# VHH binders against q2ydc9: the designs that were tried, part 16

Target 1, 344 residues: q2ydc9
Amino acid sequence: MASESAGPAELGFVEAAPSWRLRSEQFPSKVGGRPAWLSAAGLPGPPELACPLCGRPMAFLLQVYAPLPGRADAFHRCLFLFCCRTPPCCCGLRVFRNQLPRQNDFYSYEPPSEDPPSETGESVYLHLKSGAHLCRVCGCSGPKRCSRCHKAHYCSKEHQSLDWRLGHKQACAQTDNLDNIVPDHNFLFPEFEIVIETEDEIMPEVVERDDESEIIGTMGEAHEEELESMAKHESKEDRIFRKFKTKISLEPEQILRYGRGIAPLWISGENTPKEKDIPDCPCGAKRLFEFQVMPQLLNYLKADRLGRSVDWGVLAIFTCAESCKLGIGYTEEFVWKQDITDAA

## First folded at step 4 (VHH)

Design v10 (framework vhh_7b18_3)
Fold by ESMFold2-Fast, scan of step 4:
Structure v10 (fold): chain B 344 residues (1-344), chain A 124 residues (1-124)
Amino acid sequence: as target 1 above (344 residues)
Amino acid sequence: QVQLVETGGGLVQPGGSLRLSCAASGFTFSSYAMGWARQVPGKGLEWVSYIYSGGSTEYQDSVKGRFTISRDNAKSTVYLQMNSLKPEDTAVYYCARDYTRGFGTKPDYAFDYWGQGTQVTVSS
């Protein structure tokens, strides 16, 4: 009988934004580029950001700013998703959670300004307010230092070598504007802001007497209900895919669905996790669903330009139900990948 | 400076109506979610209604069907239309701005700036 449904969700959409809006001080949700780290302390190190399958540095995919109202220790809270871009692998995924109280060492107690700052350029910030250095290629923790200039920092030998070939060799002797002369390494995904719309806002309740009415809101609800009714005589697999297509068809540009504690929306009935497949948090709490990444995001990543590209049907992110703080810094959470292809 | 100024309160008979207005200034109004909360005599503060920056709304169960929250971004104003008022609705009503932005935002006491309040008294 009925157990659970997709429930109300918030939808994420990509939009172009000026670089200043995507800086850490703006608490962005964003796709691509370098991570806009929340805490300047306790960043995941190079081992934590290496692909678990091939060992190469992973690329930043997206971050979701998702505070927990009523929790003083999670006034600011952000989830960071990374994926492997190294052919032929392109299979590794890792996700990290960071949270801060409103009063902290890094950000103003007051909300960020909506006005552009005087420094609105396309500048890259490779030094955090804590003094921590970031990798010149990927923007992750950079403990390795260029032995010649002592100004460029890197997460790995791989990124140091990449940067050397693509520009640092010539720029190494000119340290005054080093951070302003960062080349395009063709490693980062294209950068976009993620903007939020509520599913209720997109699909408003509208009362109409005429079933032949062309009102889009009521027609959308009628179509969803009608499709669900028609699915009663179909296989379970057909019903799952139909439900997925119905939810996507009304807003095909959605790249993300957010709903902490609701059921994920799956593209198929195959390779879905059981409760036992989702590890408990080291704190002892269960993990619950928080958000999922939709296949539509792949269209924005230029992923098809790789010899073997990142690919998914759905990525489902599960986080500690208690949103615990076991230590200082970034806590690894759980990601489940459901594939697009029904073929081998 | 951030300012929220509530108007429209007063004395009304049971079953009557009032429209509260909150004029906002000092910030980009259209970028923030706004809400109404009330302080009932002898009770704590309770939220009443919430309107997201995109326009979707939420209501406390006791006011659903009677109260309507709306906003006019061009005027930087949020409204609370109160119909079928009951003696239990007697309270000081506060307009509030929500600081919390991001996924998972819910109508909660995550409001960071409050107006001075406007008194609503429902009595004969």
Scores: ipSAE 0.419, ipTM 0.736, lowest interface PAE 1.2, mean pLDDT 80

Design v11 (framework vhh_7b18_3)
Fold by ESMFold2-Fast, scan of step 4:
Structure v11 (fold): chain B 344 residues (1-344), chain A 124 residues (1-124)
Amino acid sequence: as target 1 above (344 residues)
Amino acid sequence: QVQLVETGGGLVQPGGSLRLSCAASGFTFSSYAMGWARQVPGKGLEWVSYIYSGGSTEYQDSVKGRFTISRDNAKSTVYLQMNSLKPEDTAVYYCAKDYSRGFGTRSDYGMDVWGQGTQVTVSS
């Protein structure tokens, strides 16, 4: 059962991309905008996407397309991360996993086309193949319908009111292209594709052995005690921060690190989860680390603006070790937020 | 139509070298990870090497340091330079393209298009 899992992590970087590359049929990993849902059915409802702390609709943060090719039931597999964007709160986080076999009701068995489609426009698709309607503001499940036009759908009264003020009041009286004409609500994060590269292997420096080092090496337990004494001089906190800084310095633009089953890279020794802090999957399996979001992402979200916004040191995502199949539905997984603690 | 054509196989003595080439057509080559897998007589398929769209590479432990994968996006070709060949490297070598771009595919990709293969025989 044990396999070498100490390989290098995969790193995610943001790049601008045309909107057609970020559609569900392209199986994207992406930041911001509206979710490119995987299964067209079984979407999380408005209650599941409401902030657990303030009750307001959460904003889509990112999705990671991470199939398990050895698993027929996880040929397509995607993780969707949401966060609260209400300034007094900004603390709620939720993550959902969805997976499909290669043969499914939503997508072609054949790989997606890399040729640009004839129409590369910025059309917003607010109806899924399942017949489900998406919120005109956020792109999440939208069961509330406009009573006048019967064409606009919303997840909440808050988003209905927001859309009404920003253009739907005028557009509601017209019947042309309502599904494709969507104003900027200033609710969504900026949209980018996540591009994947492997992390370079960090190898220890090759040092020449001298006669003195060889003599010291023959001192048995005294040699081990001396090495252990040297290790004690460096604090655990210093080691953790140095490791973090070293890994970041190799690729400072990395916005995420992926490695299913590897150890997370923490910014400090404070506010790290213990085993008991990570709940088991409802299926009975343990959860394991899958990926983490790096603080660099905040620079792309305009989240560091004065007046309060979302903030984190690291977000660590843990998923069912068995990646259990729950029909076509979206399964809630676990996210841990590590904030930076002021040491001064 | 997607096509992968492997060439460069042959009979070589232990310690010798071969360079395999895979000419790709019918898709945007630069956007996909490419790989090499081999079928050893009496064993199943095993992955040999991968090269991501950005140029990062991965190798099976048994070939690391002996084999080098590379790509030429202008020619839509992926290569496998095989040095210090051993009898255990005798296999049919296949070129493969990734189904889609995803995380966590490093050691077992959801590769969809297989080439016709090229025979490599290492014998004295």
Scores: ipSAE 0.481, ipTM 0.738, lowest interface PAE 1.0, mean pLDDT 79

Design v12 (framework vhh_7b18_3)
Fold by ESMFold2-Fast, scan of step 4:
Structure v12 (fold): chain B 344 residues (1-344), chain A 124 residues (1-124)
Amino acid sequence: as target 1 above (344 residues)
Amino acid sequence: QVQLVETGGGLVQPGGSLRLSCAASGFTFSRYAMGWARQVPGKGLEWVSYIYSGGSTEYQDSVKGRFTISRDNAKSTVYLQMNSLKPEDTAVYYCARDYSRGFGTKSDYAFDYWGQGTQVTVSS
């Protein structure tokens, strides 16, 4: 009999990179900082980026550049993950997909240059080619404007107040400082490039068949079945956790596993989604697994702080199986959180 | 200007070994995945091996265990060590740059620059 396996995956690792490599025209996969938006139009608005539980602005966590070969409408394709960083909550999660054809209004048809541009400074670009203004704090859509300088933009009153306290009050009359110098608001996560490696295929991903012959028994059907059921349940949890540890031990620094349509790697058998827990895409297609965020990422976010902070065992991202284009903008997809407290 | 130059091809007996090298210039080599593909006489291009920017590797089933791809970022060079060569490995071997920097994009479709090719002939 064929055993169900997790299948092969690509692994993501963090690496320090110069800021110019993490700009939108480089099509980065990255952790932290501000989003490197793909389409300059149709950005999710402040309501779409507010935590559904506490209503506060969510922080950008990571983006994954994952084009679909053979799909003209998904020549450029990127997934953007956001999380709530407000300590009373820290539970909200949202993920968005955007895709573009090769010929589009924003980017060159030719591959991006690998050479550093003549301008490589720490400039923060807070105005997109579409004319949209970005929040000075978080880099998301910023429709609120400072009434004094008319140059600083914000997604929310909360970010406007934060920026005012940390420097804008003094800098309000100095327009150049608003474009080129932005203070650390202690809201963004540390910024890194995500580098891709393929998981070693020499270790096939199969369900372990340990001690199957030792749990058969012969002394009576009901008693045998009860003992086998208990042993199988405990063995199943042990096998899931051992499989997880084995996959992590091969590459301990992996922060991400990618494999569109493969089975997710769970830390335990508890709090895993059933088919009914994964909503269909509004286009009518089913969603399938695309990538997961590993607990190792938490070590790079400096999320280990006193009091409540962001935390997870695994975050699993599910996307439209058809990678549909319902409109010109960013399409919300689905994220499932398996907490570390669920681990066996 | 992007340039890929293969060397190391030649005539070898069955069971022998060859090491192909591909010297790259005109781009930041360390940031790109690189691959090897071959054109067997009378057939189209067939990918052989792939190496990601981070160093992870993939192989076509027929060459697994016999071929090893590697890279030296300081020298901007990708290598293909070919062991236990068979007559069916006779082909023109090309190194190629993958312009895709994304997840899930391992395909000949994603290669944008190719070398001129180097002939490998396995014959007694």
Scores: ipSAE 0.423, ipTM 0.749, lowest interface PAE 1.0, mean pLDDT 79

Design v13 (framework vhh_7b18_3)
Fold by ESMFold2-Fast, scan of step 4:
Structure v13 (fold): chain B 344 residues (1-344), chain A 124 residues (1-124)
Amino acid sequence: as target 1 above (344 residues)
Amino acid sequence: QVQLVETGGGLVQPGGSLRLSCAASGFKFSSYAMGWARQVPGKGLEWVSYIYSGGSTEYQDSVKGRFTISRDNAKSTVYLQMNSLKPEDTAVYYCARDYSRGFGTKSDYAFDYWGQGTQVTVSS
């Protein structure tokens, strides 16, 4: 028997995709745009999607579709990451987990078709099968209704004002045009599919090992003084960064590393979480590492359009070790941000 | 509706060969990855081989170079060609459909439908 956490990491890469492939029924892993919600009911509300630091609506960053094999209650399982885009804050992060059994109220028992549907248009779906209304700006839960047309919904007064300024004021008098007129609010990140590749296992173990092991084998006993001098030059911090660079250099375009229960890959030895920094799940279980977002993702986000507001070295996502189920709702998990430090 | 029917098992001497076939019905075969797993007497179920919808293959280390998995999408059939059979290959072999999607599933194959199994016995 092999443990589930014994394998190499899976890598995520961004690719352009037609809009129909990024819809909820395709169970996508994706960056940007509006969330492709899993459960159509029990969505996180506006308070849960407000930045914990500044209180403004967060932007959807990415989602990772990561079912748990052998778990009937986690046949469909998805993690949704949100970040604050409001300068000068831009520090708030929240992550939510949702899971469904194979037999559920929202999706077919059989896998989604690989063939394009008859309707492949770039449609914005702002109403879910549960009857929930989505915000015209961000695609998150929208309980606030326009008092004039009663057709437009919003998560917040901020998004209602943004939509009003950019087009809804003119469209509000023409309520029949609301469903087909959604302006670009310059709030959403660019949208991409995340495609999965397994990290290359054919690399010799010696390349991934501590250099001290290779140096000993190469130099022999006669060069003990040089070996000790080389060891002194290799600080723990330098070794951590070298390991990071080595893993990135194999696939420089990786925006995500997935490995439930493995150790995260850190950019430095500073600002890494200790066990006490990772809160336990409210169900009583510990949290374990599930995936991390790499700095490469920043190159695909059009931060220049809204100002360079979001930055990180690594985002590490920790989830309930038992992947507990509390109904059909979205459960908040834990995210740790490691910034690039000035320490060399 | 979904059915997987294995054939081709039997008794064979060490060093011999067998070809297992699995006839699939009730789903769009070409869209799914397929695999073979075996139940060794006195041990648990172990994965043997895997074939992706696109035709790429994976093998357990103990069978690499001896077993070959293949598929015929027109016939909705997956095959396991077993060469240089050893006594330790004695097991019930199961064909399975893989529902693996998303992260965390490639190395832990998520089989959702299984055949009835076919017995392979390697002895002199």
Scores: ipSAE 0.527, ipTM 0.784, lowest interface PAE 0.9, mean pLDDT 81

Design v14 (framework vhh_7b18_3)
Fold by ESMFold2-Fast, scan of step 4:
Structure v14 (fold): chain B 344 residues (1-344), chain A 124 residues (1-124)
Amino acid sequence: as target 1 above (344 residues)
Amino acid sequence: QVQLVETGGGLVQPGGSLRLSCAASGFTFSSYAMGWARQVPGKGLEWVSYIYSGGKTEYQDSVKGRFTISRDNAKSTVYLQMNSLKPEDTAVYYCARDYSRGFGTKSDYAFDYWGQGTQVTVSS
C-alpha cells in the first residue's frame, strides 16, 4: 500500500486511567489487563487463544478501537492483540478483529457518556451480558468450571491451578463472596489507556530521490558534520534504522503507529514480510497494514515484574482490506514480528 | 535485586587485546538492551558500545572496527572484545542496562543500572 493513499500516521501513547474508562461500553484502546471485549458473544475460544508454538494460554497485550467511517457494519470496530508470556517460548502472537453496527444487541445507540458512571469501582467483570463466563485469571472465554463451587470459570487447567494456589482454595468454600476476591496472578500486563494523537512532522519527510535529501533536525549545529559524514557513508540497513530512530525521536513515548493502508515503518530491511508471507483473508480479500506496535511499549510492560522475556523490534498488524463482516464473531487477522537483529 | 558484575580488565600493551565480561542477575536479561561506557581521564564519561535485545549493535566512532559487543542470553552475560588497543582507550569500563531499549528517550540510551567498573590500562 502506497503511503499517499492514507496520509500520515496517528500515534498512540499510554496514560493511567480510572478502571471505568477502560470498560467495554467506553470502547477503549488499551494496553494490558483483561480484554475489554466488543461483542459479548462469539469470543475466541481457548484453542484460538493458545500459543501456536507452545500451546499455553496467551496474555492480552493491547486493543485498538478503530471504527471505519462510512461503514455501517464497522461503526464499532476493535483489534485485539495477544502474546505468549511462557518461558522459554514468549514468541507466539495472535490478533483478532471484531465489528458491530451502531444498532446491536450489546451497546446503546447513543455515544458513551464522558462523565463517570454511578459505579466507578475497580471490580472485575467476569460474566458478560450474553451469559458467557470469563476466565478468572485472564478474562478470556472460560468454559471450564470449578468442580467444587461451580462459580469460578477458567480457560485452562493452568489458570485454574494458578488461581487455586493464590486464593481460590479458601474462597471456594465461601461461594457467596467469590466475585469480591480476585488475586493478582502476575499473568496480566499492567493496564493503561491508549490515547491517539496525529503525527505532527517538524522535520520534512525524506522521500526516495536519486540523491539524498538534506535533513534539518533538532540537533545543534555542532553535530552537522557528523550527520553529513553518516549520510555519505551509510549502509542501506543503517539508513533504514536511522529513519526509524528519527521518527521515534520526534515523539519518544509513542507505543504504536496507526495508519490503515499506509506503509509500515520498519526497524530493519531484514525480515520484512513479502506478499507471499501475508495470507489473504478467508473472505478472499487481500490484507493491508493497519497498525504497528513500537518497542517503547516494552518499557511499560517490564514495570510488571520483569515482563517474562517478551520482546520485539516492531509488531505489524495486517487486516482484511474489506474489513469483512460475517456475523458477530471475532475474525483472526495477521501479525508480523520484526526483531532488532544485525544483518546476517 | 539487579546486579551487574564486570570482569576482564587489566594492563595490556598497545596493539593488544582484552575481553570484558558483565554477569547480570536479578532481571530477565534477554529482554533488555545492554551497553558499555567508559570514564576517560580528562574527557569524562563516554558511551562505547550498545547491543539491543535482538542483537543489533552500535559503536562510538573511535572504537568502530576495533571493539565488538556481544551477548549470551543463556549465561545472562554481555561481552566487550577490545582489539588493537590504544593508550587513549585507558579508562574504567562500566556495564549498564538500558530500560529504554534505545528508543524511549530524546537522548541516546537511558541506563538505569550500572556495574562497579573494571580498569583497563593500555601502556608499554
Scores: ipSAE 0.169, ipTM 0.612, lowest interface PAE 4.9, mean pLDDT 81

Design v15 (framework vhh_7b18_3)
Fold by ESMFold2-Fast, scan of step 4:
Structure v15 (fold): chain B 344 residues (1-344), chain A 124 residues (1-124)
Amino acid sequence: as target 1 above (344 residues)
Amino acid sequence: QVQLVETGGGLVQPGGSLRLSCAASGFTFSSYAMGWARQVPGKGLEWVSYIYRGGSTEYQDSVKGRFTISRDNAKSTVYLQMNSLKPEDTAVYYCARDYSRGFGTKSDYAFDYWGQGTQVTVSS
């Protein structure tokens, strides 16, 4: 399963950030919006970003910037998580890893600038240095071109139709600023920076004992069922859920937990993966746990007209133990969804 | 111009204490996680302690319970309080800034600016 790793888990929290800080050259960890792609070449194509269950384009959920210390080929390394946001389905998940050496074709050898660039506004960059065009709706690879204006690009017919009805029909003849000004399609998740903190593993044990004693001591007979639930002998399932709640209660706003090679924190003992459920990397190496997405993230993923059915208990991401460079570009990794619903 | 200046090193007996200070300038200190690393004579650089932007801290196992990292954003300074010092703690101690930090880094690989170092010698 998971080996014992050095130190406590790192926790991710969402914060509002200026759009320029979430651009690719800043190497962000972020939630929502369009992907801040790492390599400008070898992007996943529309088939790789289609939901494995319904075939429709997936929405970008988050990315985690996680370089590997001491690995020259993983000086820059980023994981990109996508989920299906089509209401009839909303179940598909895919995760991709991309990594670059320090000397590469896309980024300066030196650290990114702290000074705001001259253009920090709402401009959307839909053309990469590699010559690749990005979908006007989702920011993923867009090989499909508008047949009328020849300037707008799309990943799919679905996104082309969505953009057409929401303004492109009128704007198609006005091509001078089409690449920089894009309407809100209600397809993308709200955008936030992910800020990193560490978990104090000593505190969870102390807080768990104090919380349990206090909760039991304050409950009245009107809540006898809840009191009995807390006072009964502890089953394995009760212990797992109590541990989960204790870890969450220390930092309730954590949206992810990171620890390459540590044990995942499960919401229940049901629907956890066995070793056989986690496929080996195509390179032949085993996969190991890298990070998990917590249910708290759902509170930030408000869907107005699409994807209100997106749900999970925990999403656990497993990556190649060797962090291999297999093929060119983006390598698909493995995601396991643990939820507490019967519809999973 | 980014500058990190370490002070507080010196010679101390086993079991003694030292407090290292790192004065930072040329950047918005409160926006950065900071760390301490050391180079033991004849060995490579090793991470000692890390303090995140929000104030949470991590320590290498060999110093946990003996060393305490802290920061003062108003003074743009990070500190390392070293107690119960051992001969094996003898090293040059470096202050470092972590900019655009990723998950799982906490190494010289993730640090973009380093101080010049301050010598700590623990000897009888």
Scores: ipSAE 0.558, ipTM 0.769, lowest interface PAE 0.8, mean pLDDT 80

Design v16 (framework vhh_7b18_3)
Fold by ESMFold2-Fast, scan of step 4:
Structure v16 (fold): chain B 344 residues (1-344), chain A 126 residues (1-126)
Amino acid sequence: as target 1 above (344 residues)
Amino acid sequence: QVQLVETGGGLVQPGGSLRLSCAASGFTFSSYAMGWARQVPGKGLEWVSYIYSGGSTEYQDSVKGRFTISRDNAKSTVYLQMNSLKPEDTAVYYCARDYSRGFGTKGSYDYAFDYWGQGTQVTVSS
């Protein structure tokens, strides 16, 4: 009987932030770096974080802190998006949801402190309170241990080999500060905080109308009667792309749009998901739209060989309509990719 | 320490108006969503209105079109303008700070709000 109603759409923007503000206890929404895991237990394992297309370890792309205040079991709730950075693939995507009640084994019942901690450095934390070890390269679950030093942990042989090549071979006998002295593997995306703004403050609610003034201005010196005739014969694809352009043009720096249960904003009418393309949650509930990643985010990702291979028009994330707690830990949700090449 | 102080309650005739104010201190006000909830005698506590950090607003169906929530970040104050008041609006009104700074947050007395004011009485009577 209950229908989940979204409020106004919320937009996400990237901002530089000190590393301490992006730690798990601050409940961040963030891009890049290593995941700021929510639950310290039940992390997705290396098989769950392998690219579904090529089988290689995926890179952390972003996380969105999106609690459901009416739900005791979702007082803290976070979505974690991963993408493949391995050429020639670079197409695989996975998204995971984790949620916790307010009283839990990992975090204070009281809100996080706004004061900087005594240690604000760029330290890498490769141990969780649960005793779990994190991969020295990617910060995901690291069950594989270096056979020589027994101090370095890895998610995969690929990351162990990468770290070995880039310095661990020479540093293996030096165990002091090993967890805090990590080379740049050129695998992680650049790290930013995601800050939230409401769409209603940026643009008026009633903007779904044909902008003939914009059309006339864009088309330049064309005769007014010809432009009026052209506007009358606007195709479905032209309407979809115009709506997309209008929403983006008012805030070009938006890297995500959040609106649980609303319709996604598509770049074109091609390769949009139908109901049958969106699998139901294993709990039996339908999935609904929660947020989308805009192409603008690509401009903030490092333009190295691996980063240049990642591409999308829109990534749409769909989650369990009931936000179920199925088993322990992190639940895989659904992501749909609409490519830029699909644009009309 | 976080403090929320409500003012502006009182006795008003049906059809009248009141403006509630909530002065906040002890935290970065502009970074938090704020809400109003009310305790109706004999009916329990219910959420009334919510304002996101960016200024977007939400209202309970029974107050839509009559109540307006707003904020002044420079003064660290949130307001509730109540128009066309009805006897059923009689309640103790509480200002609350939203613990959740995330996307899609909506005020909820048990789960989202971590700090509450002491409340201000609103009585609508002829």
Scores: ipSAE 0.393, ipTM 0.734, lowest interface PAE 1.3, mean pLDDT 79

Design v2 (framework vhh_7b18_3)
Fold by ESMFold2-Fast, scan of step 4:
Structure v2 (fold): chain B 344 residues (1-344), chain A 122 residues (1-122)
Amino acid sequence: as target 1 above (344 residues)
Amino acid sequence: QVQLVETGGGLVQPGGSLRLSCAASGFTFSSYAMGWARQVPGKGLEWVSYIYSGGSTEYQDSVKGRFTISRDNAKSTVYLQMNSLKPEDTAVYYCARDYKRGFGTKYAFDYWGQGTQVTVSS
């Protein structure tokens, strides 16, 4: 069970942000909306973004920008997490990794500007510089083209039908306005920037007291049952839950914890993965823990309004220990879902 | 252009002290974490000290209690106060900017100064 390293976790928090800060050129970590794809080429196709349980298109949940220092091929590196929203399907989950060297075909060698660009418009960009078209509903690869206008693109028949009903039927006759007219399909999650704080920076001088040294005195007349209860040893499960509660209570708004190679923080001792439950990377390397999504994120997703299929205790993301490049484009990694007791 | 200029290096006797300064220009200094790293001639580069944008600090074990990193955002300058210097501290000291671009990227420096020589000998 030992992790490869022990260090302070980095914590993720959500903040509202202007749309230009969430564009691919800004290398965002973000929740909801459409994916801000890293590589404009080699996008996962509709089969790779279909729910493994029901086959329906998955919704984009979040992305984490997590480069690897010292790796020239992972100067830019991003993880993209998707989940199924289709009731009554369970929470189907998929996660993809993409990485680029500093010198690449898509982005400037220098860090992005901290100033707003000359155009800060709220326009949805559905066409990448690679020539790839994106689905009008979800922003994923859209190989299906509208047979009437030939300008709208979709990942699936389901999204084509949804868009037709909610706006494209009317807009199809006015094809020059297509990029500006994108209705709310009630499919995307609310969009937020993820801001990073280190656990040690947030809590550098937090005093953690060992309450095990508490003096048991002036109890009055004690019964044998009371004394036996006071002598009770903390169970492994109680210890796991206490650790979880302690880490959350210090920063209750944390929506994720990041630490490549550290041990995950579990909500309970139940439904934790064994080594055999975590597949090796197709390259032959083991996978290691990289980050986890905390239950606090559910409060920002309006999960009660967006479908019963999105619920978890903890989502733990495991990635190739070598951060390999098996081909060009997006490589599928592994996600483990730990449910809350009695959750769906 | 991003520029980092180190000053304050020199020759000092064992047990002595030096204060290094790094003047930064060409970026919003207060938004970036900064660090110091050192290189012994013929050996690899090693991280020495780190200061977050918020002022929290970290140190390599070999320098804890002897070195202190600090910053002055109004002057766009980061400092390294070196006390109780040992011959093993002899190295070229580099100031570096940590972009802190995403998760897991602390200590991932993307701009470096030219370096300042520190020599600790009798």
Scores: ipSAE 0.470, ipTM 0.762, lowest interface PAE 0.9, mean pLDDT 80

